# Ledger of designs, part 6: VHH binders against Tetrahedral aminopeptidase 4

Target 1, 336 residues: Tetrahedral aminopeptidase 4, of Pyrococcus horikoshii (o58468)
Amino acid sequence: MERIVKILREILEIPSPTGYTKEVMSYLEKFLKENEVNFYYTNKGALIAGNHPKPELVVIAHVDTLGAMVKEILPDGHLAFSRIGGLVLPTFEGEYCTIITRKGKKFRGTLLLRNPSAHVNREVGKKERKEENMYIRLDELVEKREDTEKLGIRPGDFIAFDPKFEYVNGFVKSHFLDDKASVAAILDLIIDMKDELEKYPVAFFFSPYEEVGHGGSAGYPPTTKELLVVDMGVVGEGVSGKETAVSIAAKDTTGPYDYDMTNRLIELAEENNIPYVVDVFPYYGSDGSAALRAGWDFRVALIGPGVHASHGMERTHVKGLLATKELIRAYIKWKG

## First folded at step 29 (VHH)

Design bb3 (from z01 with K31S Y58E E64K)
Fold by OpenDDE, last read:
Structure bb3 (fold): chain B 336 residues (1-336), chain A 120 residues (1-120)
Amino acid sequence: as target 1 above (336 residues)
Amino acid sequence: QVQLQESGGGLVQAGGSLRLSCAASGFTFSSYYMGWYRQAPGKEREFVAIITRRGTTEYADSVKGRFTISRDNAKNTVYLQMNSLKPEDTAVYYCATWKTGFYWTPSDYWGQGTQVTVSS
């Protein structure tokens, strides 16, 4: 297994739904310390890392993932939930999950349609999946609300779904490749460049609130002139993205990305023989968009590995991950 | 006990030079970025220069080309060579440390400062 995939697996195994990112941040802290990379936290909890004292380029990726929150304990003791982020419910049905209480206790469960038994529900295969007709089946002996309450589970507790990681023929299959795949690429790059990072005016921004739309709205170094967003590339109908290539986004739902940065990225990909595609994302936003809308005065571009089945049972390829890493490297070195 | 002791300040004519020194003790000097900031009367503290653990340097635009920061880890000392001094350089100069390595973040430690006065 390639180092970048190993890193990806490690961070995927850490539950980090938006709002509960302390564990993955701890991983990053340890990682950065081990690689002698400086860092600090913003008030919101973003992690800024780098060894150049005056960074002009910020490379941003988000560590938070889709998830859910306990909304209600149902009369039978199981859990109603609210989605965190754009969780595509049908693609998570049957997935195992961890319920994390405010006191740090963890329980196991499964996301299911309510009344899921085919022997008593003939509509189980046809019914549209919605929050209100699904639930978390708790893996505890509960029969009433009070039973669950005795366990310490309450509304407001986080629900983290298992990633279901598999590595086959270079393909990385898992939930939450958006955007832990990019995080892995950045971390792998940090290992490669750790001894020379201080020579390049770059900092890394690990965002904990991208899935809810405000991660990239604040917390940038005051010297930031450019923001390179590293998020998922889109693989699907009507786009050019490939799992084996890095996508350069010319435009998404929020508008075009910076003309000059985008052109430079394309040029660098060509010059360095990095497999890439230029693409237009139809239904896409990023921390870059959040930053621009927040009023930050810097240029923004976006790249990322091609990810198939986004916000569902996702897949990418190690070639795309490595291509992403190399393009980031090329851009950093060019700016230096 | 952590200590930063600045020295080398004084009165100098415009166009003159001074060399500031900062002797550090009580912490692992080599693990910190070192630097200088200054504060003139009635003004806010201003970043001047910073040097990384490995010797990479950055300066405020106002002092670029005139000031040079350096460090000697064996002596636990950081220096600021100030050339072509201007009256607007008049301030108390403080030695500072940054564990984060970013000059805009709060300093972990700082000294008592040394007065630099540049006469016109």
Scores: ipSAE 0.868, ipTM 0.946, lowest interface PAE 0.6, mean pLDDT 96
Fold by ESMFold2, fold request of step 30:
Structure bb3 (fold): chain B 336 residues (1-336), chain A 120 residues (1-120)
Amino acid sequence: as target 1 above (336 residues)
Amino acid sequence: QVQLQESGGGLVQAGGSLRLSCAASGFTFSSYYMGWYRQAPGKEREFVAIITRRGTTEYADSVKGRFTISRDNAKNTVYLQMNSLKPEDTAVYYCATWKTGFYWTPSDYWGQGTQVTVSS
């Protein structure tokens, strides 16, 4: 198992639904300290890392994931939920999850359709999945609201879904490769480059709110001129993305990415024999989109490993992870 | 007790040169990024220069090409060589240090300052 995949497994195992990222940020702090990389936090909790005193390039990836939050305790003691980010309910139905209370207690549950038994509910295979007709079945002996209240569970508690990591023949299967795969590529690169980082005008931005649209809206070093977003590439109909390559996004829902920056990334991939594709993403926004909408005057581009089944049970390949790492390295070194 | 002691300021004619020194004690000097700020009367302090633990340097645009920062880790000292001085460089110069390595974050320590006055 390659080091980049080991790192990815470690961060996947740490729950980080948007709004609950302190645990994964603590992992990053330890990682950065061990590798002698300076860092600080922004007010809303992004982690800015680097050793050069004038970072003109910011490389950003997000550590937060899709998830859910306890909305109410149901009359039978089980839980209604509210989605965090664009959680696609059919793709998470049947997944095991952890309810994390505000005091740190953990409980287990499952996301299910209400009245889920096929032997009494003929609609189990047909019913449209909505927050209103699904729930979290709590793995505790509860029959009424008071039973669950006594456990210390309340509205506002986080619900984190199991990532279900596997590594098979170079393929990584897990929820939340978006965007922990990109984070792993950056962390693996930091190990390689730690003794050189102060020579390149780069900082790394680990974003905690991308899945809800404002992770990249603020907190940049005042010296920032370019933002390289590292977020998942897309494998699917209408795009060229491959699990074995880095995707370079020419355009997404928010419009074209910077022309010259994108061309430079393509040229660097070709010059360094990095497997890559160039794609237009029809339904896609990023921390780069958030930065531009917030009014930052940056050149912005986006790259990332090709990910199959995005926002669902995702898969990528170690070759795509490594291609992404190498393209980031090449761009950083080109800036120096 | 952390101490930063600036020296080398004074009165100089425009076009002249000065070398500032800052002696540091009370912390592990080699683990900190070191630098200089300046403050003219009635103005906010202004970043001047920073040097990393391993000697990489960066400067404010207003002083690039005229000022050179350096450090001697064996002496726990940082220097600012100021050439081609202009009346606009008149300020109190403060030695400062950062553990984060980013000069826009709060510095951990700074000294009492040394006055530089450039006459026309």
Scores: ipSAE 0.493, ipTM 0.822, lowest interface PAE 2.4, mean pLDDT 94
Fold by ESMFold2, last read:
Structure bb3 (fold): chain B 336 residues (1-336), chain A 120 residues (1-120)
Amino acid sequence: as target 1 above (336 residues)
Amino acid sequence: QVQLQESGGGLVQAGGSLRLSCAASGFTFSSYYMGWYRQAPGKEREFVAIITRRGTTEYADSVKGRFTISRDNAKNTVYLQMNSLKPEDTAVYYCATWKTGFYWTPSDYWGQGTQVTVSS
């Protein structure tokens, strides 16, 4: 198992639904200290890392994931939920999850359709999955709201779904490759570059609120001239993306990315024999989108590993992870 | 416990040079990014220069090409060589440290300062 995949597995096993990222940030702090990379936090909790005192390039990836939040304790003591981010309910149906209380207690449960037994409900195979007809079955002996309240569970508690990591023939299968695959590529690159990192005017931005649209809206070093977003590349109908390549996004829902940065990324991929594609993403926004909408005056481009079945039961290939790492390296060195 | 002592300031004519020194004690000097701020009367303090643990340097745009920061880890001392001085360089110069390594974040320690006055 390649080092980049070992790192990815480690961060996938740490729950980080948007709003609950302190554990994954603690992992990053330890990682950065062990590799002698300086860091600090922004006010809303992004982690900025790097050794050059005047970064002109910021490389950003997000550490937060899709998840859910307890909305209501139901009359039978089980839980209604509200989605965090664009959670695709049919793909998460049947997944095990952890309810994390505001005091740090953890409970287990399962996302299910209401009345889920096929032997009494002929609609189980047909019913559209919605928040109002699904629930979290709590793995506690509960029969009424009071039973669940006594456990210390309340509206506002986080629900984190199991990632289901597997590594087979170079394929990584797991929920939450968006965007932990990108984070793993950056961390693996940091190990390679730590002794020379201070020579390049780069900082890394680990964002905690991308899935809800404001992670990239603030907190950039004042010296920033370019933002390179590393986020998942789309694999599917109408795009060229591959799990074995890095995707370069020419345009998404928020408009074209910077012309000169995008051309340079293409040139670097070709010059360094990095497997790549160039795509237009039809239903896609990023931390870069958030930065530009917030009024930051710097250039933005986006790359990322090809990820199949985005926002669902995702898959990528180690070749795509490595291609993404190498394109980031090439761009950093070109700026140096 | 931590002490930063600046020296080398004075009065100089425009176009002249000065070399500031900052002697440090009470911490592991070689593990810290070191640098200089300045503050002119009636103005906010301004970043001047920073040097990393391993000797990489960066400067404010206003001094780039004229000032050089250096460090001597054996003597626990950081220096600022100031050439081609201008009246707008007149300020109190403070030696400082940054635990984060980024000069726009709060510095952890600074000295009492040394006055630099550049006459027109």
Scores: ipSAE 0.537, ipTM 0.841, lowest interface PAE 2.2, mean pLDDT 94
Fold by OpenDDE, look of step 29:
Structure bb3 (fold): chain B 336 residues (1-336), chain A 120 residues (1-120)
Amino acid sequence: as target 1 above (336 residues)
Amino acid sequence: QVQLQESGGGLVQAGGSLRLSCAASGFTFSSYYMGWYRQAPGKEREFVAIITRRGTTEYADSVKGRFTISRDNAKNTVYLQMNSLKPEDTAVYYCATWKTGFYWTPSDYWGQGTQVTVSS
C-alpha cells in the first residue's frame, strides 16, 4: 500500500463529522509535529500549518465529513436523527455508526428505515428514504426512552458513520473521500517537502466546516494572495473527471475560478506530465466559494482527485491522489 | 530562564546606519524563528523583520531593501543591519522569538528593547 493511501486510511478511520473534528485535528497535530511543521488554530478551530513566516499561497482542504446528530430519543429507545451536510440517505442505509455523547461515551448503531423488516412491511423496498422515516437502531438493550437516557445519550450527540474502507487494484473505496482524500494528498506532500517548506511562501489550511458551507469563510493568514482549494473532482455524467487524474475546475455553481491560476495549473500539469482534466462542475461549491462570498480579497483556484459517487459510497484511485499531490507541489514550487 | 537582550541602538543622522544585536539565552536558539519589532511614540508596535531557522527572511514593506536580518546560531545572536535610516525609523526596537513562525502570531518572548533615534 502506497504511503498516501496509508495516510488516507488512517484519517478515514477517525470519525470527524462536521462539528466534531477534535479527534482528526489531534491526528493532524501529531502528524505536523512529527514532521516539524508549525501550526496554530483559528478561533473557529481551523488548523493553519506552515513554516514560511509570510505565506502568500494558502492550500486548503477540509477534514470534516458528512454525519448526523441525535434529534430525538424515540419512544422505543432508538434515535431520530438530523443530517449534517448533504448526506445521501439511501447510500448510507445499513451502515454502521458511532453515537458520541457530549461526555465522550461512544455507542454503536445502524441507520435503517423505520419498520425495516420485510416480513411485516411490504413497502420496505419502495419508500422514499428521508429523515422522518429512518432512524438509528441503537445496539443496546433499550425498550423505552428512559433506557437510552440512562446511557447518557441525548439530543445534540453526534453520529459518525463508518467509512467502510477498502483498497483494491489501486482503487480507494470509502465514505468521506470528500475531502479526506485531498487531506491525505496534502499530508503526503508535507512529508516530501518538510525540509523546504520554510523556503516557499505557502501555508496549509485544514478546514473543519466545509460540509455546512462556512469553513472557508474566515481565518486565512493576513498575507494570503492566492487560495488553492483542494477538494474532490467530480466523476459522473456530463463531466470529464477521472479517478486516475486530478481535476482542475474552471467553474462551479458559484462561478468561474481565477483565470490566471487555472491556466497556470493547466500549464504545470502539462509541463510535468501530470494526468489531469479541466472540468466544469454543475452542482458544486467549495471553501473557496465561501471565502469569496465572505469578501476575502485573493485569487482562488480549485483542484482535486476525481471521486465517484460523491456523498455516497465513494471511490477514487491512487493515481488521482498522486496526481493531485504532484500538481500542488508543482504550483508551490512555481510560486516560490 | 529565557532572555533576550538588545544592543546597538543610538542616535544617528538620516542616511546613516546602525546594527542592532540581540543576544539570546535560556532556550534552544536554533529551533526558533527570530525577529524584530519596533514601536514609535504614539504608534502601535509593528513588525520589522523575521528570520527562520534555516535563514529565510521576510521584511515589512517599509524597511525592505534597507534593513537586513541575520542570525549566528553559534553565538545565539540575531542581528538587524539598518541602512539608509530615515526619521520615521525612530522607535524602540524589540527582539522577538517565534515557535509558530508566522510573524502575525504572538511571539513567545520579547526583549526589553533598544532605542533608535534618527535625526533629520
Scores: ipSAE 0.823, ipTM 0.926, lowest interface PAE 0.7, mean pLDDT 96

Design bb3 (from z01 with K31S Y58E E64K)
Fold by ESMFold2, last read:
Structure bb3 (fold): chain B 336 residues (1-336), chain A 120 residues (1-120)
Amino acid sequence: as target 1 above (336 residues)
Amino acid sequence: QVQLQESGGGLVQAGGSLRLSCAASGFTFSSYYMGWYRQAPGKEREFVAIITRRGTTEYADSVKGRFTISRDNAKNTVYLQMNSLKPEDTAVYYCATWKTGFYWTPSDYWGQGTQVTVSS
């Protein structure tokens, strides 16, 4: 198993639904200390890493994932939930999850349709899945609200879904490759470049709120002139994306990305024999979108590993992870 | 106890030179990025120069090409060589440290400052 895939597995195993990123940030701190890379936190809890004192390029990826939050303890002691981010309910139905209380206690459960037994519910196979008709079945002996309250569970507790990691014939299968695949590519690159990072005017921005639209809205080094977003590349009908390549986004729902940065990324991919595609993403926004809407005066482009079945049971290939890492490396070196 | 002691300030005519020193003690000097900032009366603190653990340097645009920061890890000392001085360089100069390596974050330690006055 290649080092980039080992890193990806490690960060996938750490729950990080938006709003609950302390554990994954602790992993990043340890990783950065071990590799002698300086870092600090912004007020909103983003982690900024790098060794050059005047970063002009910021490379950003998000560490937060889709998830859910306890909305209500139901009369039978099980849980109603509210989605965190654009969680696609049918693609998570049946997944195991962890309820994380505000005091750090952890419990297990499953996302299910309410009244889920096919032997009494004729609508199991056709009812549209909504928050209102689904719930979290708690794996505790509970019969009423008071039973669950005694466990210390309450509205506002986080629900993190199991990623279900597998590595088969170069394919990585897991929830939350958006955007932990990009984070893994950056971390693997940091290992390669740690002794020379101070020579290039680059910093890395690990964003904790992308899935709810404001991760990239603030906190950039004041020296920033360019933002390179590393976020999943779309694989599907109407795009050219491949799990074995890095996608370069020319445009998404929030508009075109920077013309000159995008052209440079294409040229670098060609010059370095990096497998790539150029795409227009029909339904997509990013930390870069948030930065521009917030009024930051720097240029923004986006690349990322091709990810199949985004926001669901995702898959990518190690070749696409490596292509993404190499394009980031090439862009950093070009800026130096 | 951490101590930063600046020296070498004074009065100089425009076009002249000064060399500032900062003696450091009470921490692992070689593990910190070291630098200088300055403050003129009625103005906010201004970044001047920073030097990394391995000797990479960066400067404010206003001083680049005229100032040179250096360090001597054996003596726990940081220097600022200031050439081609202008009246606009008049300020109190402070030595500072950053464990984060980023001068816009709060400095970990700073000195008492040394006055530099550049006359026309």
Scores: ipSAE 0.534, ipTM 0.841, lowest interface PAE 2.2, mean pLDDT 94
Fold by ESMFold2, fold request of step 30:
Structure bb3 (fold): chain B 336 residues (1-336), chain A 120 residues (1-120)
Amino acid sequence: as target 1 above (336 residues)
Amino acid sequence: QVQLQESGGGLVQAGGSLRLSCAASGFTFSSYYMGWYRQAPGKEREFVAIITRRGTTEYADSVKGRFTISRDNAKNTVYLQMNSLKPEDTAVYYCATWKTGFYWTPSDYWGQGTQVTVSS
């Protein structure tokens, strides 16, 4: 198993639904300290890392994931929930999850349709899955709201779904490759470059709120001129993305990415024999979108490993992870 | 206890030179990025220069080409060579440390300052 995949597995095993990223940030702190890379936190909790005192390029990836939050305790003691981010409910039905209380206590459960037994519900296969007709079955002996309240569970507690990591024939299968795959590529690159990071005017931005649209809205070093977003590429109908390549986004829902940065990324991929594609994404926004909306005067581009079944049960290939790492390296070195 | 002691300030004619020193003690000097800020009366502190653990330097645009920061890890000392001084360089100059390595974050320590006055 390649180092980049080992790092990815470790990060995937740490729950980080948007709003609950302290544990994954603690992992990053330890990682950065062990590799002698300086860092600090922004006010809203992004982690900025690097060794050059005047970073002009910021490489950004997000550490937060899709998830859910306890909305209310139901009359039978089980839980209604509200989604965090664009969680695709049919792809998470039947997944095990962890309810995390504000005091850090953890409980287990399952996301299910209400009245889920096929032997009494003839609509179980047809009913549209939505928050109103699904719930979290809590794995505790509960029969009424008071039972669950006594456990310490309250509205506002986080719900983190199991990632279900597997590595088979170079394929990585897991929920939440968006965007932990990109984070792993950056961390693996940091190991390679730690003794020379001081020479390149680069910083890394690990954002905690991308899935809800504001992770990239603030917190940039004041010296920033360019933002390279590392997020996932898309494998699917109407795009060229491959799990074995890095995708370079020419345009997404928020408009074209910077023309000159995008051309340079393409040239670097070709010059370094990095497998790549160029795509237009019809339903996609990023931390880069948030930065531009907030009024930052940056050139912005986006790359990422090709991911199949985005926001669902995702898959990528180690070749795509490595291609993404190498394109980031090439761009950093070109800036130096 | 951490101590930062600036020295080398004074009165200088426009176009002249000064060399500031900052002697440091009470911490592992070679582990820290070191730098200088300045503050003129009635103004906020302004970044001047920073030097990394391994000697990479960066400067404020207003002093680039005229000022040079250096460090001597054996003597726990950071220097600021100031050439071609202008009246606008008049300020109290402070030595500072950063463990984060980023000058826009709060410094860990600041010195007492040394006055530099540039006469027209």
Scores: ipSAE 0.525, ipTM 0.840, lowest interface PAE 2.2, mean pLDDT 94
Fold by OpenDDE, fold request of step 30:
Structure bb3 (fold): chain B 336 residues (1-336), chain A 120 residues (1-120)
Amino acid sequence: as target 1 above (336 residues)
Amino acid sequence: QVQLQESGGGLVQAGGSLRLSCAASGFTFSSYYMGWYRQAPGKEREFVAIITRRGTTEYADSVKGRFTISRDNAKNTVYLQMNSLKPEDTAVYYCATWKTGFYWTPSDYWGQGTQVTVSS
């Protein structure tokens, strides 16, 4: 297994639904310390890392993932939930999850359709999946609300779904490759460049609130002139993305990305023989767009590894991950 | 006990030069980025220069090309060579440390400062 995939596996195994990113941040802290990379936290909780004292380029990726929150304890003791981010519910049905209480207790459960037994529900395979007709089956002996309450579970507790990681023939299969795949690429790059990072005016921004749309709205170094967003590339119908290539986004739902940055990224990909595609994402937002909407005066571009089945049972390829890393490297070196 | 002691300030004519020194003690000097900021009366504190643990330097635009920061880890000392001084450079100059490595973050430590006065 390639180092970049090992890193990816490690961070995927850390539950980090939006709003509960303390564990993954701890991982990053340890990682950065081990690699002698300086960092600090914004008030909001973003982690800024780098060794150059005046970074002009910020490379941003988000560590937060889709998840859920306990909305209600049902009369039978199981859990109603609210989605955090854009979970595609059918793709998470049957997934195991961890319920994390405010006191740090963890319980196990499964996302299911209500009345999921085919032997008593003939519509189990036909019903549209929605929050209202699904629930978290708690793996505890509960029969009533009070039983669950005794466990310490309450509305407001986080639910983190298992990533279901598998590595086969270079393919990385897992939930939450959006955007931990990019985080892994950045971390792997940091290992490669740790001794020379101080020579390049670059900083890294690890965002914990991308999935809810405001992660990239604040907290940038004051010297930021360019923001390179590293997020998932889209693989699917109507787009050019490939799991084995880095996507360069010319435009997403929020508008076109910076013309010059985008062109430079394309040129660098060509010059360095990095497998890439230029693409237009039809239903896509990023921390970059959040920054722009917040009124930041810097140029923004977006790249990322091709991810298939986004917000579902996702898949990418190590070639795409490495391509992403190399393009980031190329851009950093070009700016320096 | 952490100490930063600046020296080398004084009165100089425009176009002249000064060399500031900052002697550090009480902490692991080599683990910190070192730098300088200055503050003129009635003005806000402003960044001047910073040097990384490994010797990479960065300057404020206002002093770039005129000032040079350097460090000697063996002596726990950071220096600021100031050439082509201008009246606008008149200020109290403070030695500062940044373990984060980012000059806009709060300094971990700073000295008492040394006065630099540039006459017209």
Scores: ipSAE 0.877, ipTM 0.950, lowest interface PAE 0.5, mean pLDDT 96
Fold by OpenDDE, fold request of step 30:
Structure bb3 (fold): chain B 336 residues (1-336), chain A 120 residues (1-120)
Amino acid sequence: as target 1 above (336 residues)
Amino acid sequence: QVQLQESGGGLVQAGGSLRLSCAASGFTFSSYYMGWYRQAPGKEREFVAIITRRGTTEYADSVKGRFTISRDNAKNTVYLQMNSLKPEDTAVYYCATWKTGFYWTPSDYWGQGTQVTVSS
């Protein structure tokens, strides 16, 4: 297993739904310390890392994942939930999850359709999946609301779904490759460049609120002139993305990305023989677009590894991950 | 006890030069990025220069090409060579440390400052 995939696996195993990123941030802190990379936290909780004192280029990826929150303890003691981010519910049905209480206790459960038994519900295979008709089956002996309350579970507790990681023939299969795949690419790159990072005016931004649309809205170094967003590339019908290549997004739903940055990325990909595609994402937003809409005055481009079945049972390929890393490296070096 | 003591300030004519020194004690000097900021009366504190643990330097645009920051880890001292001084450079200059390495973040430590006055 390649180092980049090992890193990816490690961070995938850390629950980090939006709003509960303390554990993954702890991982990053340790990682950065081990690699002698400086860092600080923004007020909002983003982690900014780098060794150059005046970074002009910021490379951003988000560590937060889709998840859920306990909305209500149902009369039978199980849990109603609210989605955090754009969970595609059918693709998470049957997934195991961890309920994380505010006091740090963890419990196990499963996302299911309410009344899921086929022997009593003829609509199990037909019912449109919604928050209202699904629930978290708690793996505890509960019969009533008070039983669950005694466990310490309350509305407001986080629910993190298992990633279900598998590595086969270079394919990385897991939930939450959006965007931990990119995080892994950045971390792997940091290992490669740790001794020379201070020579390049680059900083890394680990965003904890991308899935809810405001992660990239604030917290950038004041010296930021360019933002390179590293997020998932889109693989599917009507787009050019490949799991084995890095996608360069010319445009997404929010608009075109910077013309010159995009062109340079393309040129660098060509010059360095990095497998890439230029693509237009039809239903896509990023921390970059959040930054632009927030009024930041810097240029923004977006790249990322091709990810299939986004917001569902996702898949990418190690070739795409490595391609992404190399393109980031190439751009950093070019700017320096 | 952490101490940063600036010296070398004074009155100088426009076009002149000064060399500031900052003697540090009470912390692991080599583990910190060192730098200078300045504050003129009625103005906000502004970044001047910073030097990394390994000697990489960066400057504010206003002083680039005129000022040079350096450090001597053996002496626990950071220096600011100021050439081609301008009246606009008049300020109290403070030596500062940044464990984060980012000058816009709060400094860990700073000195009492040394006055630099550049006359027209």
Scores: ipSAE 0.870, ipTM 0.946, lowest interface PAE 0.6, mean pLDDT 96

